# VH-VL binders against Protein krasavietz (kra): the designs that were tried, part 6

Target 1, 172 residues: Protein krasavietz (kra), of Drosophila melanogaster (Fruit fly) (q9vne2r244to415)
Amino acid sequence: KLHKAQASQEAKRELQQALIDDINDEKPYNEITSDIKDFSQRTNIPDHEIIVIIWSTIMSLGEWNKKEELVTDQAVRHLKNYCPLLQAFASTDRSELALILKVQEFCYENMNFMKAFQKIILLFYKTEVLSEEIILRWYKEGHSNKGKMHFLEQMRKFVEWLQSAEEESESE
Below, E stands for the ipSAE of ESMFold2; O stands for the ipSAE of OpenDDE; V2 stands for 0.75 times the mean of E and O plus 0.25 times the DockQ between their complexes.

## First folded at step 1 (VH-VL)

Design g5 (framework fv_gatralimab; at its last look DockQ between E and O 0.02; V2 from the best seeds 0.00; counts 0 for: pae E 20.4 > 2, placed apart)
Fold by ESMFold2, look of step 18:
Structure g5 (fold): chain C 172 residues (1-172), chain A 122 residues (1-122), chain B 111 residues (1-111)
Amino acid sequence: as target 1 above (172 residues)
Amino acid sequence: EVQLVESGGGLVQPGGSLRLSCAASGFTFSDHYMNWVRQAPGKGLEWVGQIRNKANSYTTHYAESVKGRFTISRDDSKNSLYLQMNSLKTEDTAVYYCAREWGSYDLGMDVWGQGTTVTVSS
Amino acid sequence: DIVMTQTPLSLSVTPGQPASISCKSSQSLVYSDGNTYLNWVLQKPGQSPQRLIYKVSNRDSGVPDRFSGSGSGTDFTLKISRVEAEDVGVYYCMQGTHWPTFGQGTKLEIK
């Protein structure tokens, strides 16, 4: 069992390195997606684990500014280039929620990103990586305790906008 | 996608006036400083001027070669940057680019437009 | 005013060979926040300028790692480890520490 856990961790490290190599080789994202799907099938790593590995790899490739406001715009620009790749693995509610939770953890553990959370989630909404349904679920009950009050307040206006559009649709 | 698109270039006589526009999209325009840079035919790049954001009181600065003749303005509600050029001279003939600065944090011009051509000729 | 002096002004390079461009400023480019805002900009034939390097050594997104910047104070260098056909154009150093000024440009050609 312990040996199996070590082998699973090694497979995840190999996936991350293969993704880095594909990105550095400038492969088209459809080819990168195919490579990851083949790897996932061979190693039985599910999409909700794949998508967080993709996130971690993509963020490891950034050269991040130390100033919070500058890093927010930099992060959004960086991530926009990889939204097609993330979308390919946002195949279930579980994978979408895993992504939001990973972003929450990342921003909490990397203090210069504390103010970036809402803009990242907004990007993922606009590019259809994350659905309205899952964002609202995260807001209501799906969030972790890591920086909870900070991130909930940061998201408040966006969530109000989402809920207002839903209410207008039902009333009109 | 971050984009800057200049317009308003054309042919004008010496002493004339022309107004250039730069339409911004794909970023929070109001956070950024904006620059105009020009390039005379067959020559290098020359900075024309800068306008800062609201937090820095929309202050403007100009290269000495255009000071008093050119005026930079912006309309944050329309994501637009403007260059009013008055008392034009033959040496103002150039391609004019707008360029974004990463707000008050990064003082490099990271995004450039495609340029608009101004020809000052009799 | 800050004068930026580039050398050489023209460079003809065999594909696959390295290239090096020098940029010297008339004053220190260290800003009050401790950063050095020295940039490299490429203008390919018929195109608008695009930034390659910011803050001396940081590559912009999508810039190949064969481009590298170095230097400090008043003396800066752009290196291309292996020149490729798409690298043809005019390279400008630019400083943003003071009111922006550009070098004269270095025209890179394939021979």
Scores: ipSAE 0.000, ipTM 0.445, lowest interface PAE 20.4, mean pLDDT 86
Fold by OpenDDE, look of step 18:
Structure g5 (fold): chain C 172 residues (1-172), chain A 122 residues (1-122), chain B 111 residues (1-111)
Amino acid sequence: as target 1 above (172 residues)
Amino acid sequence: EVQLVESGGGLVQPGGSLRLSCAASGFTFSDHYMNWVRQAPGKGLEWVGQIRNKANSYTTHYAESVKGRFTISRDDSKNSLYLQMNSLKTEDTAVYYCAREWGSYDLGMDVWGQGTTVTVSS
Amino acid sequence: DIVMTQTPLSLSVTPGQPASISCKSSQSLVYSDGNTYLNWVLQKPGQSPQRLIYKVSNRDSGVPDRFSGSGSGTDFTLKISRVEAEDVGVYYCMQGTHWPTFGQGTKLEIK
């Protein structure tokens, strides 16, 4: 059991390092995606874990402004470049939910990101990294307790908009 | 104790079918990739095929020599691995081993069963 | 498929003497993660195969330190520093970088 856990952790570390290296080498994202897919199959790391590793990795590569008003836009610009990569591993409801929860956690743990959550989620929605279904699921029951009230309030208008759009589509 | 036990071997005529089973115990079977490896009499080891775990959608891959004739499946609730062998040929005669592979290729096939003998003869 | 070639195919060794088995692959066994998934497997007479070495040089639990693996890329070696009677059997190299393939096997006997 210990060996398994260690092996898994080692594999994840290797994945993270490989990802960092690929990004630093300016490898095309489609190739990075392919490499990660291959790696995940070899190491038996499911997509919901992969996507979390990807998130953590790409966020670790950013030099974030300490000012809250500036970091939000900075984060969106930064993440926009990696949306195709994230989208490739947002292949299941579980992986999408894992991502949004990790984003929530990140924004909670980093004070300058407390107001960035909604914009990040919006970005992921627009770029089809996150589906409407999972965003709504997160909002209703899937959210973490970390900063719960803050993030739910932050997402309230967006969720209302999503719900209204869905109703309109069903009526057509 | 970690253990794999093969069963189902026997004598079959060419063109016949046989299903082998492998019972796993002493570890979390569902976490692992599982392999079949065979050994013809007096010959070396030959990889037959692999089935991955649930996290990897139970994907299977086969050696070219058995592709289209053999099917690997698993039942995690029973800690069991299966090898359905159809259209058997004389060259399929071998001891068949099931082998555990860690979820990562880092550790490879680290546990082997005792094997079960399949004889294809007219 | 990757072809694994072992040399020699048979080896007779006096107890206490060293033994060396070579394994060559038809292509590099370095995976994209930087690891090399080369294994050594021993099948003792009348027994099931058992893995000795994984990732070129790592010994499985219970494997004596007289066994050592080395190599890189396409060339690999298994060494036994002091052969013992219990080491008799057939040794196989196996690559896992691609879909698994085995060497022909090397039969180790005691003189």
Scores: ipSAE 0.021, ipTM 0.557, lowest interface PAE 7.6, mean pLDDT 91
Fold by ESMFold2-Fast, scan of step 1:
Structure g5 (fold): chain C 172 residues (1-172), chain A 122 residues (1-122), chain B 111 residues (1-111)
Amino acid sequence: as target 1 above (172 residues)
Amino acid sequence: EVQLVESGGGLVQPGGSLRLSCAASGFTFSDHYMNWVRQAPGKGLEWVGQIRNKANSYTTHYAESVKGRFTISRDDSKNSLYLQMNSLKTEDTAVYYCAREWGSYDLGMDVWGQGTTVTVSS
Amino acid sequence: DIVMTQTPLSLSVTPGQPASISCKSSQSLVYSDGNTYLNWVLQKPGQSPQRLIYKVSNRDSGVPDRFSGSGSGTDFTLKISRVEAEDVGVYYCMQGTHWPTFGQGTKLEIK
């Protein structure tokens, strides 16, 4: 059956708690992925909402350093363990954009993470959670207004590198 | 829970005015382009117009059939979208839906409201 | 405006049999970024429209794999490999490459 793309607040909290339980039980990522896919099919919550819940849950499990200088490396180390899980739900361009927008929102709303955005996006690029195409789309027109000037400036050199690498590949 | 709920529909005489509202919840409304789409009784879907997000300067665009008569606006602080309809014609009789869009790279409406009925008749 | 033309306008199928809907655009739907912004939307009786497919072939979450979209340029197809009773409704193709326009709709009924 087809259902509307919607999720109740109860269902989202249920998914978050189930994910926390699976992580605390130290389940392998493929088993966690299976559990979430079963939940998604049962509740009809779309992947672009699932990936946001996974991100929020993973970030809620960290005890974050209040110092900007230390929190970036802490976040990268923490997130590296969950890249396979995030990748499993980065199934569409829409899911990838939903993720990058929520990372932007999180970094804006938590001031100690303001300088962490670029490093987190770079991690997701290197682990194939986020594609070059979506990062470039976000940079050009998909970004939120939250911290816009700051995050665009952080990404400028990385975007230039992405464009330069592709240009060298295409140019003869 | 991602929802869009329209309100403000009703019966109005030709030449009259009506204002529709769309209340958004469960997502960051301010990040999205928003559309109005209508459906005349027994007919197909017709795009009415769009308003972009703050990053794109709240620019608006309209279908030729409604240009100069309809105005789309939004209030991000209230998670609300509006359609001001002036100089209404019998041909404007339809169910009006609001619909969410991610931005110009997606160009597809993924979440739709329940619709509100506008009847323009004497 | 880009004109979207669907065929057939109505289709009646026995459950378990395949269904195919064609959509043709008056102009190429390839955007300047190389993407093709062709969507398929379903409206079940008495319900709001819901998107099934975006960018030609990508299924929205929760949409069964018996639904598939294909095509390029100006010619697009939505296929349902095995129609079920709950698939009843009106299917619309929609382009977002320019300002949005919809096809006239295809009504799917069960024999």
Scores: ipSAE 0.000, ipTM 0.446, lowest interface PAE 19.9, mean pLDDT 85
ESMFold2 (binder alone), look of step 18: mean pLDDT 93; pTM 0.942

Design g6 (framework fv_gatralimab; at its last look DockQ between E and O 0.09; V2 from the best seeds 0.00; counts 0 for: pae E 21.3 > 2, placed apart)
Fold by ESMFold2-Fast, scan of step 1:
Structure g6 (fold): chain C 172 residues (1-172), chain A 121 residues (1-121), chain B 111 residues (1-111)
Amino acid sequence: as target 1 above (172 residues)
Amino acid sequence: EVQLVESGGGLVQPGGSLRLSCAASGFTFSDHYMNWVRQAPGKGLEWVGQIRNEANSYTTHYAESVKGRFTISRDDSKNSLYLQMNSLKTEDTAVYYCARDSEYWGYMDVWGQGTTVTVSS
Amino acid sequence: DIVMTQTPLSLSVTPGQPASISCKSSQSLLHSDGKTYLNWVLQKPGQSPQRLIYEVSNRFSGVPDRFSGSGSGTDFTLKISRVEAEDVGVYYCMQGTYLPTFGQGTKLEIK
């Protein structure tokens, strides 16, 4: 019902503000994570929604360059600060997929980020926020229709690299 | 190559105002958080305040001892950092250093030569 | 705010002998990005502070390998394996995980 939806939206706004406050207070990773987990337990917001709120909050803290050529490096530098926090809530395949879909939609809705998608996903892969399995699943069937052809083409070479980078037990 | 140069120090009476400047060269100033650190005669280093970079919305933070009296600002187009000091007290007498932090804060890796502020009768 | 405590506050060393300085923080310095922002700064007599070590154990360019930093959480150590005359000065630990704070400083003198 509407009242329940309104309460849920208010709880999400409270989490965003609490996270902004924690970041501005320069709390260490373990304290920020504990604060968010306490909030999640109290409000019953699941991890796959929490990680989307964390992403949106982190992106709201940046004042982004309007030039497409400059914003990609700016975003990667900014996001690197928060990869351990994102990883703490990327605990399930559902959470990882929710994050990559939210990144896709953000890059689509903010035109200066259209070319930033692949570099952000690469960062999350290197920092173990996103797994190879979920990136491949997104590429094959999990992606949204927003900017579909553009983002799939951006990811093509990275996906080909992932598919070719297998290790074999016989190499031991 | 990488250099910070402070200026604007001097003698001022209690209750007065003074503006310090810090000129940066040899690096991409706009990427870095910048700090003001002071040192009273014969005492240790004391952090005064910080201004963050554009990616962090130029947010400012201050030591409690100066909050409400000092304001930090920057002009990235001029590679310059400023400290506006109002309602000065004798306890503010110190050498004031400009110090560069990482673009993500955390360490001060470049320090200026300092500028001396004396607050007395 | 975060309290940084250094021991000893002063140290006299014969040239060629080792020196060790301890730094303790009132809270863990592990940041949300997985890094620990504990740095060491040296101030030589009559000079501005200069960089020495960042993120616990990393030497800045130009810092001799006789300097080493170690530690985690709340306990950190700076070691000089063979003290030289040019090492005279006040050593400060500082944390940047929270709003910056400095230790009281440790004065290193040659015997």
Scores: ipSAE 0.000, ipTM 0.447, lowest interface PAE 19.4, mean pLDDT 85
Fold by ESMFold2, look of step 18:
Structure g6 (fold): chain C 172 residues (1-172), chain A 121 residues (1-121), chain B 111 residues (1-111)
Amino acid sequence: as target 1 above (172 residues)
Amino acid sequence: EVQLVESGGGLVQPGGSLRLSCAASGFTFSDHYMNWVRQAPGKGLEWVGQIRNEANSYTTHYAESVKGRFTISRDDSKNSLYLQMNSLKTEDTAVYYCARDSEYWGYMDVWGQGTTVTVSS
Amino acid sequence: DIVMTQTPLSLSVTPGQPASISCKSSQSLLHSDGKTYLNWVLQKPGQSPQRLIYEVSNRFSGVPDRFSGSGSGTDFTLKISRVEAEDVGVYYCMQGTYLPTFGQGTKLEIK
């Protein structure tokens, strides 16, 4: 009979399909969030795994331009529609770090997105999906080795700006 | 300087009730799942239950031995975790610890000093 | 509930000698994220539990390098390469892949 690990993976596939169905049915994001939370509770899937499934599902729904110079704006427009859904599950340090690591992996594995990373993280910062603290933590020590030099350099000026804004807030 | 401090332990008769508190400091309490773990005199550690954060709707889970009798709650504005214990039995006699789930999910990385609950006639 | 079984339940070791503690789970602790959430904690006499090892083999900050963890699936081991007097206490394995459960503990004593 099925192993517990196989059952868990089957539950995650069911969550992905349920999310696709809710999106195709044009449910309000509040209702989609409730459906995901109910599923998460029934199947005991933690926040940091839920947010990665949401990311993967949302990106699977895009019809991505193969031209690198066009895909960044396309990705930002696509993702902006789903930021409230992502934000609902970006509630812990672990969830936020899991998301930024998944974005790093996605951009590394999909060559046309190699230059899109910073713009996606900027969107998530502006929409409060990712906190300043976790972006800084990812930059300093939390990143993976997948294209790290490329993504760290891409993020350098944004991180420098973020550090100066954070310092000014604390000094008041 | 992460700290957890339990309080509210004491002597209670079988069938009685008691409420334990855990005060947290030095970390963002609202981000973490929190656990209660107990240890009967001379015995090993036994997980009692867990409460999750707001993003997971503050969902609670309990060991079968306490389900229906114990209730875990939290107040994120006060950095506090609570354990309401009803219908107490002599086998509930133990030191009760609060424990933080780590940033690495699924690990208890910070423990309080414990508070003692004695259930006896 | 995932049952965690430790052996031995008691261990008496001459200072400077190695010690080994086994922990077996009733089912695989491999999580769908590819990680295994097996943890080791130590409870010294009269103290609350304290962290030692996370994710099978990673030492928490401040844990001496004489402690090492290994294993996979359902079988896990904690080793102390040379036991010191300060290592006395009860060692517990615990899993966090599912709702947490503890082993019954292994009491380490000095001969």
Scores: ipSAE 0.000, ipTM 0.447, lowest interface PAE 21.3, mean pLDDT 86
Fold by OpenDDE, look of step 18:
Structure g6 (fold): chain C 172 residues (1-172), chain A 121 residues (1-121), chain B 111 residues (1-111)
Amino acid sequence: as target 1 above (172 residues)
Amino acid sequence: EVQLVESGGGLVQPGGSLRLSCAASGFTFSDHYMNWVRQAPGKGLEWVGQIRNEANSYTTHYAESVKGRFTISRDDSKNSLYLQMNSLKTEDTAVYYCARDSEYWGYMDVWGQGTTVTVSS
Amino acid sequence: DIVMTQTPLSLSVTPGQPASISCKSSQSLLHSDGKTYLNWVLQKPGQSPQRLIYEVSNRFSGVPDRFSGSGSGTDFTLKISRVEAEDVGVYYCMQGTYLPTFGQGTKLEIK
């Protein structure tokens, strides 16, 4: 489905370069957000595509440790700085789900990140980048087949916690 | 068979309201952006608005001529598209079509038969 | 809004002869994804609009090969190599790169 397809590589590169430039220039995130919004309006690219490009760009800026035990914390620290930016484009259920799926894909494709998935998702939950609803949706039916057993297992306890918390809130 | 069927058209006085419906069948309704397009008597096609499904988060866009007066909504569980028209004007008189966006961006590949709205005193 | 301008607004053609319709946009319809979402729609007399051409030059299924689309940027053309009686109707160009807008329409009649 073309209208639901991700932006072309050209569009991605343009946005990535603009984002990289803005970050390198130490532009405030609100201004970066504005730049990306302008780009989105100009190119008519929806947020669920934008957020994926942002993720890819942010992750490309990291020099990642090859050791699995170290890269997890490194990734969390790195991503924490960009959570406000991600949150600005996690504006729809679709965009949130797209982000989770891209994170899953990234962690699957990068061996040293296989154990980092749960902590990244937790970070995004805590920083309100991802909603409980979409995390649960991902867990239940929205996940990719790429390493699904591994990632679902990682998320099992967290999902159980989310579900329990929801029940408590409904009972109040 | 892929099909769109509009309903709800009729005669209404200026300032009045009318709600149009479009029933979809033969395809996964929720997977598609949906449009309303109208055609005044003897005139060309005019895009009225669009509603997008962003995984149960809906976004709408409207032509300037109807912005603030018309509201597009959808019920994916009923395979239905709606157009609420308020503050109707004589220039809103037209055949109103619902049109499906195809799998491709910016394509309207399926059209209904249209329903006629007449705004007259 | 993107303004689409068609020329001519009416065309009378002898059967078997070619026809050509021009469509111009107020700005480039090249999308950032590298595609140009210029479409052609045909409305036959007494009927609903129907899809004809998408992405400048692609025919939808069932569209005869006598129909062809071309162009780039802001200038587009629909050609009918040999007009037939069944081709009578109003042709609209429509852009989908941005929020949809239609040309004025070109009425094609048979002489």
Scores: ipSAE 0.000, ipTM 0.548, lowest interface PAE 11.7, mean pLDDT 91
ESMFold2 (binder alone), look of step 18: mean pLDDT 93; pTM 0.944

Design g7 (framework fv_gatralimab)
Fold by ESMFold2-Fast, scan of step 1:
Structure g7 (fold): chain C 172 residues (1-172), chain A 126 residues (1-126), chain B 111 residues (1-111)
Amino acid sequence: as target 1 above (172 residues)
Amino acid sequence: EVQLVESGGGLVQPGGSLRLSCAASGFTFSDHYMNWVRQAPGKGLEWVGQIRNKANSYTTHYAESVKGRFTISRDDSKNSLYLQMNSLKTEDTAVYYCARGYDFWSGYEDYYMDVWGQGTTVTVSS
Amino acid sequence: DIVMTQTPLSLSVTPGQPASISCKSSQSLVYSDGNTYLNWVLQKPGQSPQRLIYEVSNRFSGVPDRFSGSGSGTDFTLKISRVEAEDVGVYYCMQGTHWPTFGQGTKLEIK
C-alpha cells in the first residue's frame, strides 16, 4: 500500500524532471507530448494528474514579478507558449476541471496572482484548453474552497456572457 | 506593438461634415469597447462617445454635446473605428483621439482607457 | 453626468519633493459590482494621453511605484512620493462608473 503510493509519487517526480529537461533542451512540443504520452502509458498515470503536473512545472519555470499589475501580463505571455502542450492533456472533463481548480489554488496561494485567475482562464478558453462546458461546471459545482467567493465574482460577467444568447449592455 | 492611428482630420466650415478613422493593430480589436476623446486647444480632455463590442450588440453612447450629430461605428474585419461628424460647430474644433477601452475578457466591466492614438486635428472655421 | 473636480489646477514642485492631487466626484463612483472605476491619466507636453492608474490604486504596467492612488466613494488622491523631471505634464482623473467624464486637469511643473 505504502509501496504503491511511493512508486506513484516517484513517477510523478520523474515526469516533472523529464518535462523540465525537455523544455530546457528546447524540444518541439509534439515530441514533448509524445514523451509524456509514452510515460503515461507505462506508469498508468491518468491525464487529470498529468495536466496538473504540466501546469505546476510550467509555473515553476517562471521568475514571477511580485507586483500584481505586472505578474498577470507576465503569466499570460509565459503560458501562451505552452497552450498546445496543455491542450494535448485537456481532452477529458476531469482533466479540464483539475486544471481550473489547480489554477484557482495557485492564484489563491500566491497573492500577487489574485487578479490573474480570470485572465488565465480566458487565455485557456481562447486557445481551446478549457471548454465552455467545463468553465460553467466549475462555476456552478466544482470550485475549490480556496478564495471561492473572490474567484466566482471575478468570473461572473464572463460566465454570464457564455450563457447568454442575447448580447447584453453592461450599464443596463 | 499595440497601436492606434487616427486619420481624416482637417479644416471644415461650420455646418459641414467630416469622417475620422482609427486603425488598430497589435491586439484583438474585436474584444474591446472603443472610445473617442477630444481636446480643444489649451483645454482638457472631453469624452465624445463609445462603441461596445459584438457581444454587446455594437451599442453606442454619446456625450450630450454631440448626441444627434456624431455617429460611431466599427468594422472588426478591418480593425477600424470610425467617427462620422455632421452639423459641425466651431466648438467641435479639437484634437480627436481614439482610445482603447474595456477588454470584454477582463470579466468585470472596467471602464478605463489604456491605449491612446496620436490624435487627428479637426478645425471648424469659416 | 458626474462632475469630476481636481485640486489644485496647477502646482510647481522641486525635484525629489512629493506632490499630491485631489479628485472629487459629484456622486459615488462605487458601481453595482462593488468596484470603483476611478482612473488617472497623464498627458506629457506635446504628447498623447497615457495610462497611469486604474480602479483607484492599481498601477498600469511600467508605471513607477513612486505613483500611488487612494480614496473611496467621492474623494480620491494621486500621490507622487518623489517627483522627477519626466513627471511634468497634466494629470487627469477619469470616472468610468457611469458614462466617462474627466476632471479639468492638474498641471505639474518643475520649479
Scores: ipSAE 0.000, ipTM 0.458, lowest interface PAE 16.1, mean pLDDT 84

Design g8 (framework fv_gatralimab)
Fold by ESMFold2-Fast, scan of step 1:
Structure g8 (fold): chain C 172 residues (1-172), chain A 123 residues (1-123), chain B 111 residues (1-111)
Amino acid sequence: as target 1 above (172 residues)
Amino acid sequence: EVQLVESGGGLVQPGGSLRLSCAASGFTFSDYYMNWVRQAPGKGLEWVGQIRNKANSYTTHYAESVKGRFTISRDDSKNSLYLQMNSLKTEDTAVYYCTRDLYDSGEYGMDVWGQGTTVTVSS
Amino acid sequence: DIVMTQTPLSLSVTPGQPASISCKSSQSLLHSDGKTYLNWVLQKPGQSPQRLIYEVSNRFSGVPDRFSGSGSGTDFTLKISRVEAEDVGVYYCMQGIYLPTFGQGTKLEIK
């Protein structure tokens, strides 16, 4: 079990480095997506793990401002460049949920990002990386206890907006 | 044989600095999250800080009591973990342990601990 | 931060008798991955801490069967069915769901 975990971690590390190399080479997103899919096929890494690696790699490319009030806008601006790549691997409910949980973990563990969570989720919603359905599922089921109260409160108005839009569009 | 060996402890005056090292052997160091944990004389274990592996972007986290004063780093090519301690206070007097943690493992948690290195901050 | 509270802070046990240690967390330690990130660590006199139990109830390789962990959510128990002299030390619960935090420790002594 430890042997398999270590082999998997080596493959994930290789994927992260390949992604960094592709970005530094300024490859188009279609080519980066193809490279990742080829790697996934050979290593059997599923999309819900791929999307987390993409997120972690993208965040590692940023030099983050320590000021809470500045880092949110910096992060949103940076992430906009990679939404097509994230969307390519947000193909299942499981992948979308894995991403939102990893974003929650990142924001909780990096204190200057505590107020960034809602804005990042809003970005992913607008760019079709995260669906309304999965955001509502995350909110209802409280899938992670890492900062649960803070992030639920932070998302309250956005979730209310999603629910009001949903109700207005419902045909009963 | 899996081992972690700390070094660099000593006696220092308040306001001084020390750099601790932890040498890893017998396992793939680069796969592991690494933690520093300390224990003041006669007291319990207190987590100091963590550095993640390359796959998680070498992200660092610190206990509030040391934030802004301590910095964790690692050199995977040398299988080594470091703790740079600045602006030391008498409250920092403790035995400092390094510990490993494998995030995506069935056997997670701090399973291997070093022998510790003693830091004494006094005038 | 998640606060870990242990009871009792110390206990003395006659060899062969059972011992029980309680650990309470200020927040649930159940992660969305289905795992509960609670570990038990033992520090024997004059030694470095050593891992005892991970994920509530799983014994680390080499840990005797007399040690058992149980619990869920915020309430956890470590039980030693028949205490032996080698079990003397301080027992800590530790959460790993977020940045690690330890209980204050429970000192086990032989009468």
Scores: ipSAE 0.000, ipTM 0.444, lowest interface PAE 21.8, mean pLDDT 84

